# VHH binders against q96p44r230to412, part 15

Target 1, 183 residues: q96p44r230to412
Amino acid sequence: GFDILLGLDVNKKVKKRIQLSPKKIKGYEVTSKVDLSELTSNVFPEGLPPSYVFVSTQRFKVKKIWDLWRILTIDGRPQIAVTLNGVDKILLFTTTSVINGSQVVTFANPQVKTLFDEGWHQIRLLVTEQDVTLYIDDQQIENKPLHPVLGILINGQTQIGKYSGKEETVQFDVQKLRIYCDP
Below, E stands for the ipSAE of ESMFold2; O stands for the ipSAE of OpenDDE; V2 stands for 0.75 times the mean of E and O plus 0.25 times the DockQ between their complexes.

## First folded at step 7 (VHH; framework vhh_lunsekimig_d3)

Design n1 (at its last look DockQ between E and O 0.88; V2 from the best seeds 0.73)
Fold by OpenDDE, look of step 7:
Structure n1 (fold): chain B 183 residues (1-183), chain A 123 residues (1-123)
Amino acid sequence: as target 1 above (183 residues)
Amino acid sequence: EVQLVESGGGVVQPGGSLRLSCAASGFTFSSYALYWYRQAAGIERELIAAIYSGGSTYYVDSVKGRFTISRDNSENTMYLQMNSLRAEDTGLYYCARVEYKYVPGSYETFDSWGQGTLVTVSS
């Protein structure tokens, strides 16, 4: 698997820490002053497999649309993204598609709104070659079909905590952001 | 309205230097990544450098070590310092901004381009 926070050197870039104790860091308080970006080849040198599990633990007060995690092409287009829409209180999953290059899955289940209550929540996306399943706090929310995907290009940027379509960093708190392979 | 205006192009001998500028307006400059493209005669336009709001940069291999992309957010201007220029660097250089928005089932992209500035490297 991949620790995305580690891959993006969040421990070095983010100065504000959330601590459980003086000796234990619980997470990071990300501010708009931080740029959490890295060349994808440095984070995912072999790209991503067709099947994987995305896991994040975060809290936020954002009322806009933002990408919790995204992998962009070199020219700034999303290849993969986990997007939180604070306006409609829904979650979007973007990935590649052999049909037309990209596909966006919308999770608009009423239970998705729980992510936007400003509390700590775990997002888990089980991605396979056939479908994507959203879990919130270990509860299965919804399963959606996927078109067959393409491999990602790794010469672009991997970023977390960005407003969609922009490079502006979102203020949010994060404990975990990981990719597990071979689900 | 989003506007990008390139300048600084010209004729230079091999081994020479040029500094291109891109003056931006009509958007929050610091919130966007910006890009330099170039297009040689008869060749498709290619991305050569990128700079992000946090200062991170990207270069295509052919210009690494020779070109430096930078930005001044206070002046809404992006630059491309080009050193050790080669004949193959000849082309029209473009400044670009990219934005995307999610739509049902997909996303839409919105590209903004300048008119370009011509760089000619010849002996």
Scores: ipSAE 0.816, ipTM 0.900, lowest interface PAE 0.5, mean pLDDT 95
Fold by ESMFold2, look of step 7:
Structure n1 (fold): chain B 183 residues (1-183), chain A 123 residues (1-123)
Amino acid sequence: as target 1 above (183 residues)
Amino acid sequence: EVQLVESGGGVVQPGGSLRLSCAASGFTFSSYALYWYRQAAGIERELIAAIYSGGSTYYVDSVKGRFTISRDNSENTMYLQMNSLRAEDTGLYYCARVEYKYVPGSYETFDSWGQGTLVTVSS
């Protein structure tokens, strides 16, 4: 497994910490002045396989549409993204596709709305060659099919916590943000 | 409405320098990445440099070390300082603001472009 927060140098870039329990201080308060961006070639030098698991634990008050995690092309287009849509209270997953270059999967099950209650929640996305499955707080929520993917280009940026389509940083708190590759 | 206006193009000899400007209006300048592209005759427009809202920059290999992108958020202006110019740098130079929005099943792009400023590296 790879820790994306460490790959984006979170310990150096984020000065404010959050005490999670009396004995544990591992949360990061990401403010609008923080820029969690790094060249994808430095974070994922071999790209991403078609099968992997994404796991994050976060809380936020943002009501807008924002990318918790995204991998952009060099010209700023999403290749992979986990998006929290605070307007409709749904989760979007973006990945590559042999059909038209990209695909966006919508998770709109009513249980997804719990992500938007301002509390800590774990998101887990199990991505396979055939489908993607969303888990929230250890409960399987929904499984959706995927069209075959293309490999990602690594010459752009990997970013955490940006408003969708923009470079403005979202204020939110995060404990964990990792991927696990099968091989 | 979003407007991007390039200026500063002209004719220079090889080894010369030019500074391009991109004046922006109609949006919150500091919230967007900005890009310089160039287009030579008969070739598709190519990205050459990017600058993010925080000031971080990226360059393609062919211009790295010779070109410097910068921005002045107080003047809503992006710049491209071009040094050690070569014949292959000849073309129309465009500034762009990248934007996308999610729609069912996909995303759509809503990029904004200037009209371009011509750079000619003569011999």
Scores: ipSAE 0.541, ipTM 0.770, lowest interface PAE 1.7, mean pLDDT 90
ESMFold2 (binder alone), look of step 7: mean pLDDT 78; pTM 0.759

Design n2 (at its last look DockQ between E and O 0.84; V2 from the best seeds 0.00; counts 0 for: unsure alone 63.7 < 65)
Fold by ESMFold2, look of step 7:
Structure n2 (fold): chain B 183 residues (1-183), chain A 123 residues (1-123)
Amino acid sequence: as target 1 above (183 residues)
Amino acid sequence: EVQLVESGGGVVQPGGSLRLSCAASGFTFSSYALYWYRQAAGIERELIAAIYSGGSTYYVDSVKGRFTISRDNSENTMYLQMNSLRAEDTGLYYCARVEYKYRPGSYETFDSWGQGTLVTVSS
């Protein structure tokens, strides 16, 4: 699998670490002064397969709408995004679509609101060619259908921790952010 | 109100140089990526360069090595230095601010554009 934190040089860009246990120090405190962006061609030179698993472990206090992870086109449009909507306390998943180029899936089950309690939570999205399934803290929450996808363009940027539609970095803590292509 | 104003266009011979400016107002300039597009007669606007808030840049192959995009966040201004100009660089040059918002099922774009500044590369 791809470690997105490694691919964006988080260990070099983020100096402040979070002690998770006496034996494990691998959390990062991301501040608004850090720019966690990289050319997608450097992170995903072959793009992404239509099936994959996204896993992240984070905590945050932000109540606005922000992209935990996104892959943009060269002109700044989302091709893939995992979005935390702090206004409605829901999670959005954006991917490509043969219909109109893109699709946005909404996860609005009341259990999704748990993500916004300022504690550590694991998000897992199991993406297949036909659907996407959301797990929070190892509990399956919702399964939603997908229209057939298109391959991503790799000529733009891959970013983590940005306000939606903006380049401003969200202050949050993260310990894991990975893609598994063959789980 | 968001406003983008391009300037610096003109007529230049092949091999010459021009510097374009894009003055911005009505938004937090440093929070957005900014873009230069160009449009030749009868053709769709095409992206040619981008500059992100962290200073990273992107160029299409046809201008890479010849054009330099930059920004001055204290002056709310983006620039395009165009060197080694060619006839195919002729066109109307626009600066743009990209914006999008999520909607049920999709996202919508709300990009802002300037009026353009004309660059003519001719004998």
Scores: ipSAE 0.512, ipTM 0.782, lowest interface PAE 2.0, mean pLDDT 89
Fold by OpenDDE, look of step 7:
Parts: C-alpha cells; sequence; structure tokens
Structure n2 (fold): chain B 183 residues (1-183), chain A 123 residues (1-123)
C-alpha cells in the first residue's frame, strides 16, 4: 500500500499537528498556506492497480467543492479524484474510462451527508475493475458500476486538499490517507 | 474575463537567452496552476513547463536544466527564463490556465490561452 500523507511529505510541510500525546501525532491541521502536491511518480512510481482501496480519515468545515485527493495529468486534468461537494453534501469519485477517457461516479445517498457534520469520519472506497463501493465509518453506503479503466499517467501531480479545478489549498484536518493495493 | 498575454519573444542565436512573461488578469492568479506550451511549425503544441501555487514546478526533459518557470503573484505574472537556447526551441510560446468543473457523470474542462509570443533561435 501507499501512505499518501507520507508520500507528499505532509509531516514536513504542515506545521500544525493534532496530538494524542506529546509524542504521538494523531493528525495534521492543513491550512490554505500549505501546498500538498507531489509528482505522481514519486508517490506512485508504478501507478495504481485496477483494484485498490482508498482510505481517509478527515474532518472539515468546507462548504464548497473540493478534492480530498486527486491525481492530475500534466496539463491539470483529473485522472483520479475523491471529491467532496460541500454544497450538495455528496461525494464524487473520478477515475479513468476506456469509453471517453474519464468517468465520475456520484454518491448522493442521504447517509453521505454525515461526512459534512464537521466531525471525524472515515471514507473508504473499494475500487475494483467493475465497480466502486463507498463506506463511511465502516458502513457500506452505495455500490456503483464502473466502466473499464485506463492506467493512469504518472508524470503529473498528486495532490490533496485542493478546491476542485484550482490550486488553492483547502483548510481541513486529516489523520490518514492511504491506498491499499490488495482489497 | 480571463486574459493571458505573452511577451518577450524574439530572435536569438544558439546558446542565447530569453525571458518570456505572461501577464494574467480576470481571475485569482494565485489559485491556479499555470503552464507554458510551445508549438513549432508543423508540430503539435506541447506542454513544456508548469508551476503550481505552492511553487512546485514541472519541466519536460528537453528543457530541464535550461528553462526556469516562475511566478510573481503580486504582479499576476508568470515567467519563463530560457537559457542555452537551441534551434529546436524555435516556436510560438503560449501561456495557459486550466480549470475543471464537475457535472453529472463527468467533468468539463476550461482552457485559457494567450495569443503567444514567437521565439526564433537561428545562427
Amino acid sequence: as target 1 above (183 residues)
Amino acid sequence: EVQLVESGGGVVQPGGSLRLSCAASGFTFSSYALYWYRQAAGIERELIAAIYSGGSTYYVDSVKGRFTISRDNSENTMYLQMNSLRAEDTGLYYCARVEYKYRPGSYETFDSWGQGTLVTVSS
């Protein structure tokens, strides 16, 4: 698996820490002054497999649309993204598609609104070659079909905590952001 | 209205230097990544450099070590310092911004381009 926070050097870039004890860091308080970006080849040197599990633990007060995690092409287009829509209180999953290059899955189940209550929550996305399943706090929310995916290009940027379509960093708290390659 | 205006192009000998500028307006400059493209005669436009809000940069291999992309957020201007220029660097250089927005089932991209500035490297 991949620790995305580690891959993006969040421990070095983010100065504000959430601590459980003097010696144990629970998470990071990300501010708009931080740029959490890295060349994708430095984080995912072999790209991503067709099947994987995305896991994040975060807390936020954002009322706009923002990408918790995204992998962009060099020219700035999303290949993969976990997007939180604070306006409609829904979650979007973007990935590649053999049909037209990209596909966006919308999770608009009423239970998704729980992510936006400003508390700590875990997002888990089980991605397979056929579908994507959203879990929130270990509860299965929805399963959605996927069109066959393409491999990602790794010469662009991997980023976390950005407003969608922009380079502006979102203020949010994060404890965990990982990819597991063996779902 | 989003506007990007390139300048600084010209004719130089091989081994020479040029500094291109891209003056931006109509959007929050610091909130966007910016890109330099170039297009040689008869060749498709290619991305050569990128700069993000936090200062991170990207270069294609052909310009690494020779070109430097930078930005001044206070002036809403992006730059491309080009050193050790080669004949193959000849082309029209463009400044670009990319934005995307999600819609049901997909996302839509919005590209903004300048008019370009011509760089000619010849002996």
Scores: ipSAE 0.609, ipTM 0.829, lowest interface PAE 0.7, mean pLDDT 94
ESMFold2 (binder alone), look of step 7: mean pLDDT 77; pTM 0.759

Design n3 (at its last look DockQ between E and O 0.02; V2 from the best seeds 0.00; counts 0 for: pae O 3.4 > 2, grease 27.4 > 24.2, placed apart)
Fold by ESMFold2, look of step 7:
Structure n3 (fold): chain B 183 residues (1-183), chain A 123 residues (1-123)
Amino acid sequence: as target 1 above (183 residues)
Amino acid sequence: EVQLVESGGGVVQPGGSLRLSCAASGFTFSSYALYWYRQAAGIERELIAAIYSGGSTYYVDSVKGRFTISRDNSENTMYLQMNSLRAEDTGLYYCARVEYKYTWGSYETFDSWGQGTLVTVSS
């Protein structure tokens, strides 16, 4: 798979580390002064296929709406995003669509609220050409259909941990944030 | 209230230079990417350059190497240095701040624009 944290140069940009276990010290404390942004052409030079798996492991205290991961157009619009809505305690997945250019899938199952308990949680999104499936801590939560997608434009930015609509970095902790293109 | 005010436009000869300014108020300037757009007569606005909060820049091919975008966060001002101007650069130049917010099942955009400053490149 592909490590998005490494693609955004996390080891250079984030100095604070978190010991995760006696044998593992590779958690990252992302502060508001960190900028995990990179040109999409440098991270995903061939774009993304219509099918992939997104996996992240994080904890956070943020109560606002923020994008855990996003790929923006050159003019700042979301093409792909995994969004944590701390107001309603739901998860949103944004991708491209032949209808109106974009689509947003809402995961509002009550089990999604567990993401907001300030503990470590794994999010896994299995994206296929026909649907997207949310898993939290290895439990399947919901499956939802997708309209046909368009390829992404790679001339904008890929970012981790930003308040929605802003360039301001969210304070949170992360262990893993990866894409698998051959599930 | 969010306000963006462009200045520095004028009439120049081909090959000349101009420096545009965009003075911003009503928001945390350093927290946003900022953009220059231009609009030629009878055409919709087109993006020409972007500067992100981290300082990275983007340019469309037609201006790359001739225009330089920059920002001064201490003065809440973005700039566009335009060199080697051509007749095709004539138009109304806008600065913009882009914002989006999610709704149930979608998102909406809330762009903020200046009034524009006119650049005319003619012999």
Scores: ipSAE 0.494, ipTM 0.779, lowest interface PAE 2.2, mean pLDDT 89
Fold by OpenDDE, look of step 7:
Structure n3 (fold): chain B 183 residues (1-183), chain A 123 residues (1-123)
Amino acid sequence: as target 1 above (183 residues)
Amino acid sequence: EVQLVESGGGVVQPGGSLRLSCAASGFTFSSYALYWYRQAAGIERELIAAIYSGGSTYYVDSVKGRFTISRDNSENTMYLQMNSLRAEDTGLYYCARVEYKYTWGSYETFDSWGQGTLVTVSS
């Protein structure tokens, strides 16, 4: 698997930490002054497999649309993204598609609104070649079909905590952001 | 220049088997996902199988259990083993490499294709 927080050197870049004790860091308080970006080749040198599990633990007060995690092409467009829409309180999953280059899956289940209550929640996306399943706090929310995916290009950037379509960093808290291979 | 050359097509009776080959050149073969498409007369071309660089595979439901996609990176060749062929499998079979690029407001795919090889399943 891949620890995305580690890959993006969040420990070095983020000054504010959320602690359980003086010696135990629970998470990171990300501010708009931090740029959490890295070349994708440095985080995912072999790219991503067709099947994987995305896991994040975060809380936020954002009322706009933002990308918790995204992998961009060299020209700055997302290949893969986990997008939180604070306006409509839905989750969007973007990935590649052999049909038209990109596909977006919308999770608008009423249970998705729980992510926006400003509390800690775990997002888990089980991605296969055929479908993507959203879990929130270990509860299965919804399964959606996928068109066949295309391997990602790794010559762009991997970013977390960005407003969609912008380079501005979102203020949010994060404990875990990880990819597990071979689900 | 990217080149894909399909071969192995022919006429076969229902229940028969064929093995298609796709010889590739002009790019780093092992780094790319490759795909098989087919096009029946009067029908839009459809994706039927994919093989990723890591070896994972994809099949449409209509060919699952009957077709097997594979690749030999040392020979720059992809294969499609077709068993238990049916009349509805008749068509032109294409090997493809797909790339994509963002154009303002959308993503677009760019496909590299061969000339295709004809598969005819008929009694």
Scores: ipSAE 0.033, ipTM 0.350, lowest interface PAE 3.4, mean pLDDT 91
ESMFold2 (binder alone), look of step 7: mean pLDDT 78; pTM 0.754

Design n4 (at its last look DockQ between E and O 0.11; V2 from the best seeds 0.00; counts 0 for: placed apart)
Fold by ESMFold2, look of step 7:
Parts: structure tokens; sequence; C-alpha cells
Structure n4 (fold): chain B 183 residues (1-183), chain A 123 residues (1-123)
């Protein structure tokens, strides 16, 4: 798989660490002063396969709408995004679509609201060519269909921790942020 | 109110240079990527260069090596240095700020544009 934290050089850019146990788990405290952006061609030179698994472990206090992970076109449009909507306490998944260029799937199951309790949570999105399935803390929450996808353009930026529509960094903590191509 | 104002356009001979400016107001300049587009007469406008908040840049092939985009966050201004100008570079040059918002099932675009500055490359 691909470690997005390594791909965006988070270990160099983020100085503050979070120790969760004496021997095992470290995380990163991301502040608004850090820019976690990289050219997509440097992170995903082959693009993404049509099927993959996204996994992240994070906590946050942000009450606004922000993208935990996104891949933008060169003119700043979302091609892929995992979005945390703190206003409605829902999760959005954006991907490409043959029909309108993009599609946005909404996960509004009441169990999704758990993500917004300021605690650590694991998000897992299993993306196939036909559907996307959300898991939170090892529990399957919802499965939703997808329209057929297009390949991504790699000439823009890949980013983590940005307010939606902006380049401003969200304050949040992260332990893991990975893509697996072979689930 | 978001405002983008281009300046620095003019008439120049082939091989000449121009420096365009885009003065921005009404938003937090450093929080956005900024873009230069151009539009030749009777043709849809096209992206030619981008500069991101972290300073990374992008250029389309037709201007790469000839144009340089830059920004000054303290002056809320983006620039385009245009060298080795050609007749096909003639057109209106716009600066743009991209914005989008999520709506049910999709997202909507709410881009902001300047009024354009005319560049004419002629003998």
Amino acid sequence: as target 1 above (183 residues)
Amino acid sequence: EVQLVESGGGVVQPGGSLRLSCAASGFTFSSYALYWYRQAAGIERELIAAIYSGGSTYYVDSVKGRFTISRDNSENTMYLQMNSLRAEDTGLYYCARVEYKYVPGSYEEFDSWGQGTLVTVSS
C-alpha cells in the first residue's frame, strides 16, 4: 500500500508528536501553520486503481466542513475527497464519474456522528468499481453504489487536512492515513 | 466582496516581455490557490498557469519555460512574467480564484474572476 503521511512528508513537516502508549503508537499534531500538500504525480505517479481501501485514524475538534484527504485537478476541483462535515456530522466521499465528471456519496447513518466526539476513530472506505463501503472502528456502517469512475488526473495536488474549498490547514491529530490497493 | 484586478497588459512585439499583476481583496489571499487563464478572440478561455498557497507552480506546455507565475502574500498580489511572447499569446488574461461547495450528490463551483487585461503581440 501507499502511506499518504510519508508521501506528504508529514514526519518532517509536523514537529509535534502524540504518544498514546509507552511503547507503541505515535501520532502527529497538525497545526494551521503546516502545509500538507504535494504534487499528485509525486505521491501517486501511476494514479489510483479503480478499487482500493482508504484507512485513516484521526481525532479533531473542528466543527466546519473539511477534507481529511483530497486529490484536486490542476484548477482546484475535487477528484477524490474524504470530507468530514462537522456542521451536519456526516461523512462525504467524492470520486470521479463518467456521468458528470464527479460524484459525491453521503454517509449520514447516525453511527457516523461518533466520528465527531473528539476521540480517536478509524475510518475505512472500501472502494470498488460498483460501490463504496464505510467502516468506523471495525464496524460496517453503510454500503452505497457508485456510478462508473474515470481515472484521476495526476497533474494537480494531493492534500490532507484542508478546509473544503480552501488551502487553509485544519488543526487535527492523525496516526494513520493509507491506501491499500489489494484488500 | 471578492475582487480581482488585473493590470500590466499592453502591446508588445514578438519576442518581447510583459509582467502582469493581479491585485486581490475581499478574501484571505494566502488561503487560496490562484490561477492565470487566457482567452483568445472567439475561443473559450484556458488555464495557463497556477500557483498554490505553498508556492508550487504549474504551467501548460505552451508557456512552460517562457512564463513564470509568482505571488506576494504580503501585498495580496499574484504576478505573471511573460517572456519570449508569440502572436498566439494574444488575448485577454484573467486571474481567478477557485471555490466550490458541496451540495447533495455533487459540488458546485463558485469561481471568482477579474475583468481581464489585454495582451497584444503584433509587429
Scores: ipSAE 0.534, ipTM 0.787, lowest interface PAE 1.8, mean pLDDT 89
Fold by OpenDDE, look of step 7:
Structure n4 (fold): chain B 183 residues (1-183), chain A 123 residues (1-123)
Amino acid sequence: as target 1 above (183 residues)
Amino acid sequence: EVQLVESGGGVVQPGGSLRLSCAASGFTFSSYALYWYRQAAGIERELIAAIYSGGSTYYVDSVKGRFTISRDNSENTMYLQMNSLRAEDTGLYYCARVEYKYVPGSYEEFDSWGQGTLVTVSS
């Protein structure tokens, strides 16, 4: 698996810590002053497998559209993204597609609104070659089919906490952001 | 102007072979994924093969093991080698370039197509 927070050196870039105790760090308070970007080749040197699990634990008060995690091409086009739409209170999953280069899966189940209650929640996306399943706080929400995907280009940027279509960092709190490879 | 010109179609018996070509111009050939589509009579156009800038390929199940997509970047030409042709392979074959533009929260697709080349597999 891949610790995306570690890969992006969040511990070095983010100064504000969320603590469970005096000696235990619970997470990071990300501010707009931080740029959480890294070359994808440094985070995913072999790219991503066709099947994987994305796991994040976060809380936020953002009422706009933003990417919790995204992998971009050199020219800034998203290849993969987990997008939170604070306007409509839905979750979008973007990945590659052999048909048109990209595909966007929309999770608009009413339960998705839970993510936007400003509390801590876990997002889990089980991505396979055939479909993607959204879990929120260990509850299965929806399963959506995927078109066949293609490999990602790793010469671009991996970013977390960015407004959609922008390089501006979103203010949010994060405890975990990981990719687990599913053999 | 983006141009795609297919050639190589014709009439062939079942079990025969054809090699289609797609000559491209008007864009940086090596930077784009290219696709072969086909359309049989009365059926919607379907993607059958793709080749990406990095050389990776994709095939639909119905053509796997029989068709091979390739590209020559020096000639700006994409190919489709079709072996063991079947009657169900009959159709108009299109070369396509798909360009997509990101819009916040979505993508817009822009397709470029050739006029197609007819493949007829018949006894």
Scores: ipSAE 0.240, ipTM 0.589, lowest interface PAE 1.2, mean pLDDT 93
ESMFold2 (binder alone), look of step 7: mean pLDDT 78; pTM 0.757

Design n5 (at its last look DockQ between E and O 0.66; V2 from the best seeds 0.74)
Fold by OpenDDE, look of step 7:
Structure n5 (fold): chain B 183 residues (1-183), chain A 123 residues (1-123)
Amino acid sequence: as target 1 above (183 residues)
Amino acid sequence: EVQLVESGGGVVQPGGSLRLSCAASGFTFSSYSLYWYRQAAGIERELIAAIYSGGSTYYVDSVKGRFTISRDNSENTMYLQMNSLRAEDTGLYYCARVEYKYVPGSYETFDSWGQGTLVTVSS
C-alpha cells in the first residue's frame, strides 16, 4: 500500500498537529497556506493497480467543492479524484475510462451527508475493475459500476486538499490517507 | 475576463537565449498552475513546461536543463528562460491556464490561451 500523507511529506509541510498524547500524533490540521502536492512518480512510482482501496479519515467544514485526493495529468486534468461536494453534500469519484478518457461516479445517497457534519469520518472506496463501492465509517453506502479504466500517467501531480479546478488548498483535518492494493 | 499575453519572442541564433513572459489578468494568479506550450509549423501543439502554485515545476525531456519556468505572483507574470536554443525550438510559444468543473458523469475543462509569441532559431 501507499501512505499518501507520507508520500506528500505532510509531516514536514504541515506544522499544526492533532495529538492523541504528547508523544503521539493523531493527525494534521491542514491550512490554506500549505501546498500538499508531489509528483505522482514520487508517490506512486509504478502507478496504481486496477483494483485498490482508498481510505481516508478526515473532518472538514468546507461548503464548496474540493478534491480530498487527486491525481492530475501533466496538464492539470483529473485522472483520479475523490471529491467532496459541500454544496450538495455528495461524494464524487473520478477515474479513467477507456470509453471517454474519464468517468465520474456520483454518490448521492442520503447517508453521504454524514460526511459533512464536521466530525471525523472514514471514507473507504473499494475500487475494482468492475465497480466502486463507497463505505462510510465501515458502513457500505453504495456500489456503482465502472467502465474499464486506463492506467494512470505518473508524470503529473498528486495532490490532497485542493479546491476543484484550482491549486488553492482547502482547510481540513486529516488522520489517514492511504491506498491499499487489492490483490 | 481571463487574459494571457505572451511576449519576448524573436529571432536568435543557435546556442542563443531568450526570455519569454506571460502577463496574466482576470483571475487569482497564485491559485492556478500555468503552462508553456509551443507549436512548430505542421506539428501539434505540445506542452513543454509547467509551474504550479506551490513552485513545483515540470519540463518535457527535450527542454530539460535548457529551459527554466518561473513565476512572480506579485506581478502576475510567468516566465520562460530559454538557453542553448536549437533550431527545433522554433515555433509559436503559448502560455495557458487550465480549469475544470465536475458535471454529471464527467468533468469539463476550460483552457485559456494567449495569442502566442514567435521564437525563431536559425543561423
Scores: ipSAE 0.773, ipTM 0.883, lowest interface PAE 0.6, mean pLDDT 95
Fold by ESMFold2, look of step 7:
Structure n5 (fold): chain B 183 residues (1-183), chain A 123 residues (1-123)
Amino acid sequence: as target 1 above (183 residues)
Amino acid sequence: EVQLVESGGGVVQPGGSLRLSCAASGFTFSSYSLYWYRQAAGIERELIAAIYSGGSTYYVDSVKGRFTISRDNSENTMYLQMNSLRAEDTGLYYCARVEYKYVPGSYETFDSWGQGTLVTVSS
């Protein structure tokens, strides 16, 4: 697996840690003052395969629409994104598409609302060539079809924790952000 | 209100140099990636260079090695140093800030643009 937090050098950029016990620090408190961005060519020099698993563990109070993780084109448009919509309490997944360059899949099952209770939750997205399946806290929530994907362009930025469509950093806590390329 | 103001355009001979400036206001400048586009007569605007929020840069092949993008966050200003200018570089140069919003199935763009600064490279 690949650790996105390591790829964006989070341990050097984020100084605030979450201490859950005297002997253990579990994660990072990301503040609005930090820019968690890196060239995609440095993080994913060979791009992403068409099939992979995204796994994250996070806690947040943000009520707006924000991208937990995104990969942008050279001109700042989304190619890949995992988006938490705090207004409607839904999850969006963006990936590439042969049809229109991109596609955005909406997960609006009522169980998705649990992500927005300000507690720690694990998100798992199982992405295949044909579909994407959302799991929350080890429960399968929903499966959605995908149009055939294109390879990503690696000359733009990979970012975590940004308001959607903007470049300000959201405040949130994160323990894990990982990609597994051979599901 | 987001405001972008380009300056530094002018008339120059082939092989010459110009330095363009983009003064920005109305947003947290240091948080944003910024872009230079150009528009030649009869074509749509094209991206030519980017400076990302993290400081990395991108150039299209036609300007790589001749143009240098930079930024000064203390002055809220982005620059484009243009060397070895060619007739094909003639056009209106814009700076831009990207913005988009998700809509069902897709996204829509709401980019901010300056008014442009004219660069003319003529013999």
Scores: ipSAE 0.766, ipTM 0.885, lowest interface PAE 1.0, mean pLDDT 91
ESMFold2 (binder alone), look of step 7: mean pLDDT 78; pTM 0.754

